# VH-VL binders against Laminin subunit gamma-1 (lamc1): the designs that were tried, part 5

Target 1, 169 residues: Laminin subunit gamma-1 (lamc1), of Danio rerio (Zebrafish) (Brachydanio rerio) (q1lvf0r505to673)
Amino acid sequence: RDDEGWKGKQRDDSSVPVQWSPSSGEISLISEDYFPIYFVAPDKFLHNQLLSYGQNLTLNFRIQRHDARLSAEDVVLEGSGLRVAVPLIAQGNSYPGEETQTFVFRLHDTTDYPWRPTIKHADFQKLLYNLTSIMIRGTYSAQSAGYLDNVSLVTARRGPGTPARWVEK

## First folded at step 21 (VH-VL; from q3 with light chain S52D)

Design r4
Fold by ESMFold2, look of step 21:
Structure r4 (fold): chain C 169 residues (1-169), chain A 118 residues (1-118), chain B 107 residues (1-107)
Amino acid sequence: as target 1 above (169 residues)
Amino acid sequence: QVQLQESGPGLVKPSETLSLTCTVSGFSLTEYYVHWIRQPPGKGLEWIGYIYHSGSTNYNPSLKSRVTISKDTSKNQVSLKLSSVTAADTAVYYCARLYPYWGYFDYWGQGTTVTVSS
Amino acid sequence: DIVMTQSPDSLAVSLGERATINCKSSQSVSDEVAWYQQKPGQPPKLLINDADTRESGVPDRFSGSGYGTDFTLTISSLQAEDVAVYYCQQYYKRPHTFGQGTKLEIK
């Protein structure tokens, strides 16, 4: 009932149902195949998210089994025709395990273990200005499941004082 | 010791069905996937497909209409059938074991040569 | 289908010199590329996975690199036993596809 609009996809565009647990409030993806399956974020996380530049994407995640085969593209952002990705352990995050962990990804072009490919400040901002996709990989081994919860985008507050008026050249 | 071995007739007439068997030892078909891959003479490699543990299949779209892959886990065998063969299906046919939980192949059979000729 | 294009189709390199083989994909495949060596009359042998990870028992002179669309296999000091055809393979999307091969010979 309440997968909250999250969808499941493989890289070949095939759809996979997202499962929901009423008791835990988690959503999950289950695979018997080696091929990765991704949680695809609903619209509320998309479109103009420029205020999240330099802020965190945060999520709670666990896997059914203690082992995991990570990839270079475990978290993927797309926007304005640009695409960047990181492995799940980027930026100091621990390997996933059977116990829920919080994973934190700073939405900035210069971080420890940066998003790939490397793009300029302006391009990362353009990506977030028209964010069209957030994908979080859910499956990391055969006959396994991944469980996702508490996804949030942190929004920066403007500093004290009046914001600059849009200036026409 | 991990081993894969292909077997079947080396000569097949045009329009007939090519039928091959891969016999494995040193591992279980309940734990590992085995794929079929072929190599025409003097040419590169073409992935054919495999069968899931569930019994579903995944085939190269270029061959999908003519390919059937099945397995018999009690006999440690994976079978390939390719219908309506032509000279273009002449190749060395390999079975190969998928590296656990990823998309590349760590063990290959020696291959069996199949020639399509009248 | 993702097309994997290797260059050159063949090359000849003197013993002890560096050999470089390139593989380009028609679209991004992340780092999900493997390299195989095939000697005459033998099946392919896995050398490298995930673009740059050497398989156990593969000599250190073999190395791989690349991400996205451009991948390279390098043999730092060619030896006589390295004469073979080399293939790249992507496993990012199905169907999994191979390059057309690069024949390596001693000059």
Scores: ipSAE 0.562, ipTM 0.819, lowest interface PAE 1.9, mean pLDDT 87
Fold by OpenDDE, look of step 21:
Structure r4 (fold): chain C 169 residues (1-169), chain A 118 residues (1-118), chain B 107 residues (1-107)
Amino acid sequence: as target 1 above (169 residues)
Amino acid sequence: QVQLQESGPGLVKPSETLSLTCTVSGFSLTEYYVHWIRQPPGKGLEWIGYIYHSGSTNYNPSLKSRVTISKDTSKNQVSLKLSSVTAADTAVYYCARLYPYWGYFDYWGQGTTVTVSS
Amino acid sequence: DIVMTQSPDSLAVSLGERATINCKSSQSVSDEVAWYQQKPGQPPKLLINDADTRESGVPDRFSGSGYGTDFTLTISSLQAEDVAVYYCQQYYKRPHTFGQGTKLEIK
């Protein structure tokens, strides 16, 4: 096991090296200041993820210190020219801490799951159909690290019947 | 009581180096960041830059080639140097505090006026 | 750089009336916007952070709203002491940038 192709990126699109711990299996990012650094998901999580609509994105995550500055863009999805994001504590998740927690995010456009900005049902599916980026905020305070592990994108099983189609327009 | 105070010469000749010091009290430079921001007469605010706890710096790209920010934690001082000044560098210069979980400035110095003139 | 554009550049409002100042960013800055009040001869004073969070000690007549690219500072009932220049600021990414300012006066 290695870093599985995860990258680090800042909001100014500058690249940051991801650290990997062989002992724990975690990847980590360290910030020198208050600006966030994001884990950028590798290709295996991207492309046609329409079957993940209504399913969960799950991840194990912890931070170096107790305190954290959350934002509206802690988890970010991009696809088909669309961008949506949620805070890490969205959808009933707890505040991150020093102990590893499992965070769960349902990939759905309903108001119960406040992906922002709000987009139409069809557009959310369009986003997932051509998913180009998943970013997970790694750092939440200055001079601190975040640790990520066990990221999973759940996909629905193909069942009997006619598959539902999304509308592009 | 949180306090920031800018100090330095109010007059600088063109092509010379502007040098200012921000002296802080009521908080530690090991915990908070101090940024420099300037305001030309009758104009808006321009962010200059700041220094990390590690000693590394981050500057506005528009001024990066001329700006040097340093600090002396033991003296609670942060310094600004701006080289090759012109009349366009005439401004009120502020130092301001930023908490390491924020991106905004909660406390400001009173500002010091620097005029570039021959 | 992210450009912050305020509107209007100047505003005259009667005492007790509502004052509204807008700020538009050249790209989405989420909710990472602050508002400052600057009176003559004084440094800027922080009023609002995270687009809508009022600082301690700031009167409740001041409020902020917005997300993405459009932000608003509202003074519900203008007071004489509110005469000042107001600035928005984004801290979404470096470099930090400010709006050009809005001068608020009493009509």
Scores: ipSAE 0.834, ipTM 0.918, lowest interface PAE 0.7, mean pLDDT 93
Fold by ESMFold2, fold request of step 27:
Structure r4 (fold): chain C 169 residues (1-169), chain A 118 residues (1-118), chain B 107 residues (1-107)
Amino acid sequence: as target 1 above (169 residues)
Amino acid sequence: QVQLQESGPGLVKPSETLSLTCTVSGFSLTEYYVHWIRQPPGKGLEWIGYIYHSGSTNYNPSLKSRVTISKDTSKNQVSLKLSSVTAADTAVYYCARLYPYWGYFDYWGQGTTVTVSS
Amino acid sequence: DIVMTQSPDSLAVSLGERATINCKSSQSVSDEVAWYQQKPGQPPKLLINDADTRESGVPDRFSGSGYGTDFTLTISSLQAEDVAVYYCQQYYKRPHTFGQGTKLEIK
């Protein structure tokens, strides 16, 4: 029913309005410029997310136009003074299109998961221990829009030998 | 074939307004952005700015108070005005096409030299 | 503004030898750096985009590398026609900024 605290920002930290559709349940960013605009996640996805180490960040995304130019920094994580990023197609994800797709990003530092820059196992955990920002790029071409839905940060429960899963938006 | 051509007066007096036109062919100004960039004699390149398809603008903050960029899509023209010029504004002025959906320039005009002198 | 600092300001290299030009940004620009070649009396010509992607028609002796703040343009075997001024440009944030240029000459 609302944008759930999601914000829109450019790389210079300037604010951009996030649009919300009650009928589709999507949030969107609309651009008349070639510069990337990012969805910025609300507090519920932030802070101590160490239990998400080795788990998935999942999102549903589509673009208005078929012509997309990806970057090295389409999904960005910041925490504990550290910063890593990946292209949207990293880890076997397909190019975005006009139809909604699920994108999955494993939060892990091995070479199979090409987060850049490469950081040590302990530093990735430190990043997630004090997660201060998740940014998901919304616009991929001039005069276009990107639509985001169903963002989920999977968390392993710290219990007797059994990880848990829950969806958190 | 993509072409850009700058035109305008080569000599401008101090405190006056420098006015240039970039005429494009081989592509549409409704599909591509054209930016203005200048190069003082013997020096490097300075990005000036551009106009969005919506009509709003983005200018280099160092020049923002003095720059006006406009376009006429039906004439395939992008115009630059720089007010209150000084000798420091003497440069070769280029228009350049932005690579589709990204921030680098794949086609440049040949440039036009503007000298600010009394 | 992101400052792009090139080194050296000028470079003399023997024909057929390797030339290396460096560009450093004042803050991270990811891989969003382009390289241009400019010969006297001509506009700049795009050589490299996204730090390491060669433009069509650019000879394969030109290569780029880098990520973050440190970028390199390399000419593996200098030819006479490569004498020019070379510029790096970041397009990570506005305003787009260029390095001050590196003049490349034959020794």
Scores: ipSAE 0.458, ipTM 0.793, lowest interface PAE 2.7, mean pLDDT 87
Fold by OpenDDE, fold request of step 27:
Structure r4 (fold): chain C 169 residues (1-169), chain A 118 residues (1-118), chain B 107 residues (1-107)
Amino acid sequence: as target 1 above (169 residues)
Amino acid sequence: QVQLQESGPGLVKPSETLSLTCTVSGFSLTEYYVHWIRQPPGKGLEWIGYIYHSGSTNYNPSLKSRVTISKDTSKNQVSLKLSSVTAADTAVYYCARLYPYWGYFDYWGQGTTVTVSS
Amino acid sequence: DIVMTQSPDSLAVSLGERATINCKSSQSVSDEVAWYQQKPGQPPKLLINDADTRESGVPDRFSGSGYGTDFTLTISSLQAEDVAVYYCQQYYKRPHTFGQGTKLEIK
C-alpha cells in the first residue's frame, strides 16, 4: 500500500491520522485551522540517504482549495540534528492547485537550491546520511484537505569506495 | 470598516468567573477567527485562545482548565469566560481578528480592563 | 512553549536615527514572526508579518528581517510618533507567544 507507514503530524508534535483512498491511491490530511498538518514519510525513506545527495525528491500533490498560503517550511528534512526546509514553489515548482501536480526538489545545498537555513556542504550530506524525517505539508488553509501520492526519493547507484570517516552510522 | 469591541464587567471578585463579550462588525465570523489576548498592567501580551468555525476551541495550555470560549454567529459575538480568577488575572483583555491563512492579528479591539479585587 | 526574548528591554534613540530591536526565539520559528507597535492606552498595531513583510499603511522606515531564531525590527529614521512599546510574536505553533516588549523612547 502507498500509505503504508505514512503519518500525520502537527508542529506541536501531535499525531493526526492519515486517510487513504484505494481508488485514487492518494493519502490525505485535513486541517481544522490555519496551522499546518504534515505528512511524515515512513522509514523506507529515511536513514542513510547519502546517495540521494544531488538527486530528486518527487511527489504528486493537490489541494482542495486553490487559494493556498505557502510557507518557508512546506518540505522539511531533518537529520543529524540539522533541519532544512523549502516552500512548495521552490526550485521552479508551481503553486499547488486542485489538480494533481508533480513537485520536484533536488537535495543539494547549492545556493541555487534555497533550502533554509543555509548549511555547509558537509552538513547537508551529514543530514542525508542520518536522515530522520521527511515532512511534506499537507494542509495550506483552514478547513481544507491536501492529497499526496507517488512520493519518490531518487538514489544514485552505489560505487566502490570507503565510507566517509566523518559520518557516524 | 472592521471593528472589534470588548465588553463586560470591569470588576470581578476573587474565585468568581470573568465574563467578556467581543462584538465584531465589518467581517464575518464564518470567514475570520476571533482570538482573545490579555495584557497585565505594565506587562506583555498573553494569548488566551480562540474558537474554530466548527465551534471547537483552542486554548493556551496555561489557562485551559479555566477558560471557555463560545460564539453567537447570529449576533457577531465571541465570548470569553475565565473561572476561579485571582489578582493575577487582572489585565486588559483584547479580542483580535485572525485570517484563517496566517497566524497574526491584523485588527484588535480597544481592550477592556478587568480588575480582580475583593 | 516557544519563548520570545526581545532586546533591549528599553531603547532611547535620537530623532532621525536608526532604531534596532531584536527578538530571539527559543527554537526555530522559520519566518513566522509578526511585529506590533503599541502606544499608551491603545491596542497593539500590526506592523510586520512573515518576518519581513510590511502591512499596508506602515511607513517604509519600518522593516523586519530574520529567519529561524533571530529577528530584527528596524526603524531607519526614528520619528516622534514612533515612541511606543514594540512586540514580536511567533505563530509557528500553538500557543502563540509574544516577546516581553521593547520600550522605544526619544533620546
Scores: ipSAE 0.816, ipTM 0.916, lowest interface PAE 0.6, mean pLDDT 93

Design r4
Fold by ESMFold2, fold request of step 27:
Structure r4 (fold): chain C 169 residues (1-169), chain A 118 residues (1-118), chain B 107 residues (1-107)
Amino acid sequence: as target 1 above (169 residues)
Amino acid sequence: QVQLQESGPGLVKPSETLSLTCTVSGFSLTEYYVHWIRQPPGKGLEWIGYIYHSGSTNYNPSLKSRVTISKDTSKNQVSLKLSSVTAADTAVYYCARLYPYWGYFDYWGQGTTVTVSS
Amino acid sequence: DIVMTQSPDSLAVSLGERATINCKSSQSVSDEVAWYQQKPGQPPKLLINDADTRESGVPDRFSGSGYGTDFTLTISSLQAEDVAVYYCQQYYKRPHTFGQGTKLEIK
């Protein structure tokens, strides 16, 4: 089982199996339903991630179908009882397609990085201090799949506590 | 032209099973979802559920134990069965087409009135 | 279940005046709210999706707004044909739920 602890979830808390591809090293969610399915990050991306404030959450993602519909909540962060979200194309990211793209989300609360709802600098830092959930929406159409790889949570410093990285095999 | 039409018996006796059929035209049941929604007299709308393209179902928890939704793609039909009915199940029953890959309904049938009475 | 509560239950507005209908959800539903118009003996008709996006063929006098828990449908200049019951619906989580309805009448 080499999905590295990633889980699949819908907004109504229904569990959906995550698929793993040994040949590509990607994980995927396969849609048989209209309702969005999210990749839920494993423990190594969570807890005290304050050193990532002002830094990037980076991921490689592609979809099977051309006709994708985005939402206001394609990437979701929860921590310290706070919750913020952005569309996948926020912060200048391109519309997803069949080819793997790198998506970059700066973990900052300014209007140029429009996480919703808008929260104060201190609250964004508090959220990252006790990060309890990262959800990345995987499905964007009813009969399609989404493929995730190379999730990286960048830190402002190096050392024994470097952030978790998912490196493609 | 997209159309949905509900049909079935208008009168059902208590404790029996309500059975309705939604016949669709102008679109394919292999590409679009059709949901069932009901409206008791003088009241608001209640989502009942739908059937996935795979054949699995998702139902409103308030009705889940009594609801069966099925489809026949070759006949362009989606069926609703509600068992053990009571007077509280008296309503206008609608089938409605889900807007592609979202949770709202762009086309509705005219509705069929089902009365539960002895 | 997410409860959608509309206010008022009914209102009367003079022709040409502004009508405002509110919908409040019991928890955040992002912008995933639709508005429907239902005239007597007819099925609901979709007006607004994603809180503020007007459906094709819906007159410009209809507009929607809101995010999170508080949503508003506005009719900027009421016409006689706008007499109906209006419903909000969330589709953020299943079961998808509707407000109880707001009856709009001419004053």
Scores: ipSAE 0.463, ipTM 0.798, lowest interface PAE 2.7, mean pLDDT 87
Fold by OpenDDE, fold request of step 27:
Structure r4 (fold): chain C 169 residues (1-169), chain A 118 residues (1-118), chain B 107 residues (1-107)
Amino acid sequence: as target 1 above (169 residues)
Amino acid sequence: QVQLQESGPGLVKPSETLSLTCTVSGFSLTEYYVHWIRQPPGKGLEWIGYIYHSGSTNYNPSLKSRVTISKDTSKNQVSLKLSSVTAADTAVYYCARLYPYWGYFDYWGQGTTVTVSS
Amino acid sequence: DIVMTQSPDSLAVSLGERATINCKSSQSVSDEVAWYQQKPGQPPKLLINDADTRESGVPDRFSGSGYGTDFTLTISSLQAEDVAVYYCQQYYKRPHTFGQGTKLEIK
């Protein structure tokens, strides 16, 4: 077991190495300033994830310091030229802290705290069908680390609705 | 009371180096960032850069080759140097405070006018 | 760099009327936009952060909205003291960039 292919990325698309802790199993990122660094999910979470529509993305996460400023793009999904995001506290999740918490995000176009920008269910399915990126914000304050573990993308045995007919090339 | 105050020569000759100092009070440079921003006469605002707590710096790419920002935490001062100045560098220069949790500027100095002229 | 483009460049509004200033970004900046008010001879004053959050002490008549690439600053009822140049600013990524400014005057 290692970093499992997780990468680090800034909003300017620069790459940042992810640190892995053998003792805790966590991966971590640290930023020198207030700009966020994201964990980038490995290939096993990507491609055709249509069966995850209506299912949950779950992750364990904690921050080094209790003080954090959240953003509208703490969890980001990209696919089929579409991009949607939610803050970490979306959908009933609590603020991150120094203790590991489980965060749950339903991959659905209609939620109590919707993904932004709002898109049609067909487009959300299109996004998942050609999922190219899952990013989880790792840093929430300057010179402070974030720790990620146990990321899971739940898939259903049978996807909702009609099979997708679109393919992005 | 949070305060920032820019100081330095108001007149600089072409090709020389512009040097300014921002003196802060009411907060610590170990907790907040101080950024430099300038505004040419009758024009908009241009972000110049800032210095990390570590001493590393981050500059606007358009000015990176000519800009040097430094700090003296014990004196509550942040300095700006801009080399090889031209008339295009004539502007009001501001220092502004930024908390390490967001990217906007909540407190500004009054600004100091720097004119580049022979 | 992310380009912030305001519209209009200048605006004249009657006292008590609504003033609307728009700001467009060259790419999505989420809600990471701030608005500033600048009066002659003064530095910019922060009005709005995170696209729609008023700073402490800012009158209720000021409001911000938007997400992604389109943002708006609204003054619901223009007052004489609101005459100024207004700037939007993105802090989504480096370098920080500002709109070119909108001059607001009384009609």
Scores: ipSAE 0.815, ipTM 0.917, lowest interface PAE 0.7, mean pLDDT 94
Fold by ESMFold2, fold request of step 27:
Structure r4 (fold): chain C 169 residues (1-169), chain A 118 residues (1-118), chain B 107 residues (1-107)
Amino acid sequence: as target 1 above (169 residues)
Amino acid sequence: QVQLQESGPGLVKPSETLSLTCTVSGFSLTEYYVHWIRQPPGKGLEWIGYIYHSGSTNYNPSLKSRVTISKDTSKNQVSLKLSSVTAADTAVYYCARLYPYWGYFDYWGQGTTVTVSS
Amino acid sequence: DIVMTQSPDSLAVSLGERATINCKSSQSVSDEVAWYQQKPGQPPKLLINDADTRESGVPDRFSGSGYGTDFTLTISSLQAEDVAVYYCQQYYKRPHTFGQGTKLEIK
């Protein structure tokens, strides 16, 4: 339970344990292999997230090694039978490094670095209405680690729209 | 210069164990992964698997029960054993170096032909 | 397993003309496709990675394209030394799988 419900998975559905550091508040995925491993978000980030349409998914991330190979599918959203993805550097984000950086992804269909495949605003809203998966790629090179913290999903509700550590409240 | 060379017996009897060695030079097995891939006569390529730097393995599920891959980094060798062979295991066996980061192969050995009696 | 299906199984093209080889995956593999050339008696040689990125030393007449499930290898002006079998490979999921091959010949 120290991982706040986050899971680690590879694309072939193999499970990888998520590590947790109480002192830093980070979770990590450690790889001794080339094949990428994803952080899989817990249930509290999922289901009806329609109020986050046009808002940000925000995360703090760093890698253990300065060499990184990005993919077309570094951040993946699934919902309502739809699936979209972006590279980690999409929408003006910098390449990941050994220092923690904040990454921001607009949940919107008309950004400068659009989610792929391109879908209409109505379909993006349907995706968020029944969000079934958020995956954030954690490892970017062989024998490496990725460290994730401070994941938040912003809502458009009036009042306290400030993100919680793992779920906005 | 990067080189990979497969070696082992060219003929193996049915039900016995096929045993091959890949000797590498020009790179270290502590830096790169080496995978095994085979090609039956006149047919396409089949990925067999590899061994992690940690000593854990990942094998093609179709072969998993019969495959053992090991390595000796001090000798620059990666070994393949395939138990209980049949005529269907007749193939050219390649070892190949994984590109530094991801799942495709930039250098291949010349291959060694293994024939299972009938 | 992800099945990679190449078409055609064989292809004859005149010298200097364009050759096109297709590869379809049974599910999306993003851009994570490599192409290999295999000449008789030789191991496969890597030509293209990430669907469209040419390896160092590969002639610029070779190009790749595609995303998702549909991928293409193109040889813009066929040369005699291009006679070979060509394979696509996905590395999106394990086991990594290869197409059945496309034999390219001079007409």
Scores: ipSAE 0.477, ipTM 0.801, lowest interface PAE 2.6, mean pLDDT 87
Fold by OpenDDE, look of step 26:
Structure r4 (fold): chain C 169 residues (1-169), chain A 118 residues (1-118), chain B 107 residues (1-107)
Amino acid sequence: as target 1 above (169 residues)
Amino acid sequence: QVQLQESGPGLVKPSETLSLTCTVSGFSLTEYYVHWIRQPPGKGLEWIGYIYHSGSTNYNPSLKSRVTISKDTSKNQVSLKLSSVTAADTAVYYCARLYPYWGYFDYWGQGTTVTVSS
Amino acid sequence: DIVMTQSPDSLAVSLGERATINCKSSQSVSDEVAWYQQKPGQPPKLLINDADTRESGVPDRFSGSGYGTDFTLTISSLQAEDVAVYYCQQYYKRPHTFGQGTKLEIK
């Protein structure tokens, strides 16, 4: 179950229950107004994620309605006292819609659509080394739902006989 | 043509309840939000609160205990009640429109002046 | 609550010159800042949303910039009709809060 450990959160730090659909496997959040609600990633995505530097965060996502207002903070990373974020359409992703789409975000300080605010290379690594939060905006309009599934954080792998170093993609 | 218009008594005695009505036209209360915002004489703007489409409300914590916002969708009206008023509640009171994707106010009423005085 | 602090409180600028008003938030509000113009006896008028997006009908001499905690409203060439009080507002989270206002006058 992909809902294991996922929480809902508003910007005022209030908790919102995450709903799970057994039929689709999706988790969902519903907003009663124009303020966004975020999916908060469980512990298994957090802590030392340095090996994910240069790798991708991927997720399947759809919204209840065809229209949405994006923000600068649709995907948010926090760690080591640092915070960076991107719109959902960053890095070549499409606008969300009623059909499930795969969204891909490269965890790197240098991209075509960079994480904001811009931070140094070393600081991005520090952020991932002590990753404390991954938030994915679930709601993009009033009285509407968002559906999340198949979140994946890719990590670099060590080659045989070679010192372990992350590989940028 | 979007329009908001505040109405109500311009004078309220201390400890009484201030009551105002915002009448809207050119848009639906089922699609947009109407917020109340006030401005004391010569001072800045203070957000008061608003009512959800569901009828639930959200108020500024500083005023929450005294504020009641309601609506009559059939009349295109949103009402504000502020109890136990003092001189500090003297202000121009505005109702303003907010689109459900936004957090800013694109249309405002002309405002109505409310003076709290004995 | 998020505190929005504008600077300066008042500003006098010559006609045709650039006017700059700053707004600082007590915490990051991303780009979710609006700017309003208010003339005497009138309600606030929305000028800028999302920190840098002009509303329809707003002259191009008005521009907004900023992200995070520091925001700026700029009038590239001050006109007589620009005399007003200007307010910044955050809508990052409730409660909505405004700057204290900046009174812009002609020098």
Scores: ipSAE 0.784, ipTM 0.904, lowest interface PAE 0.7, mean pLDDT 93

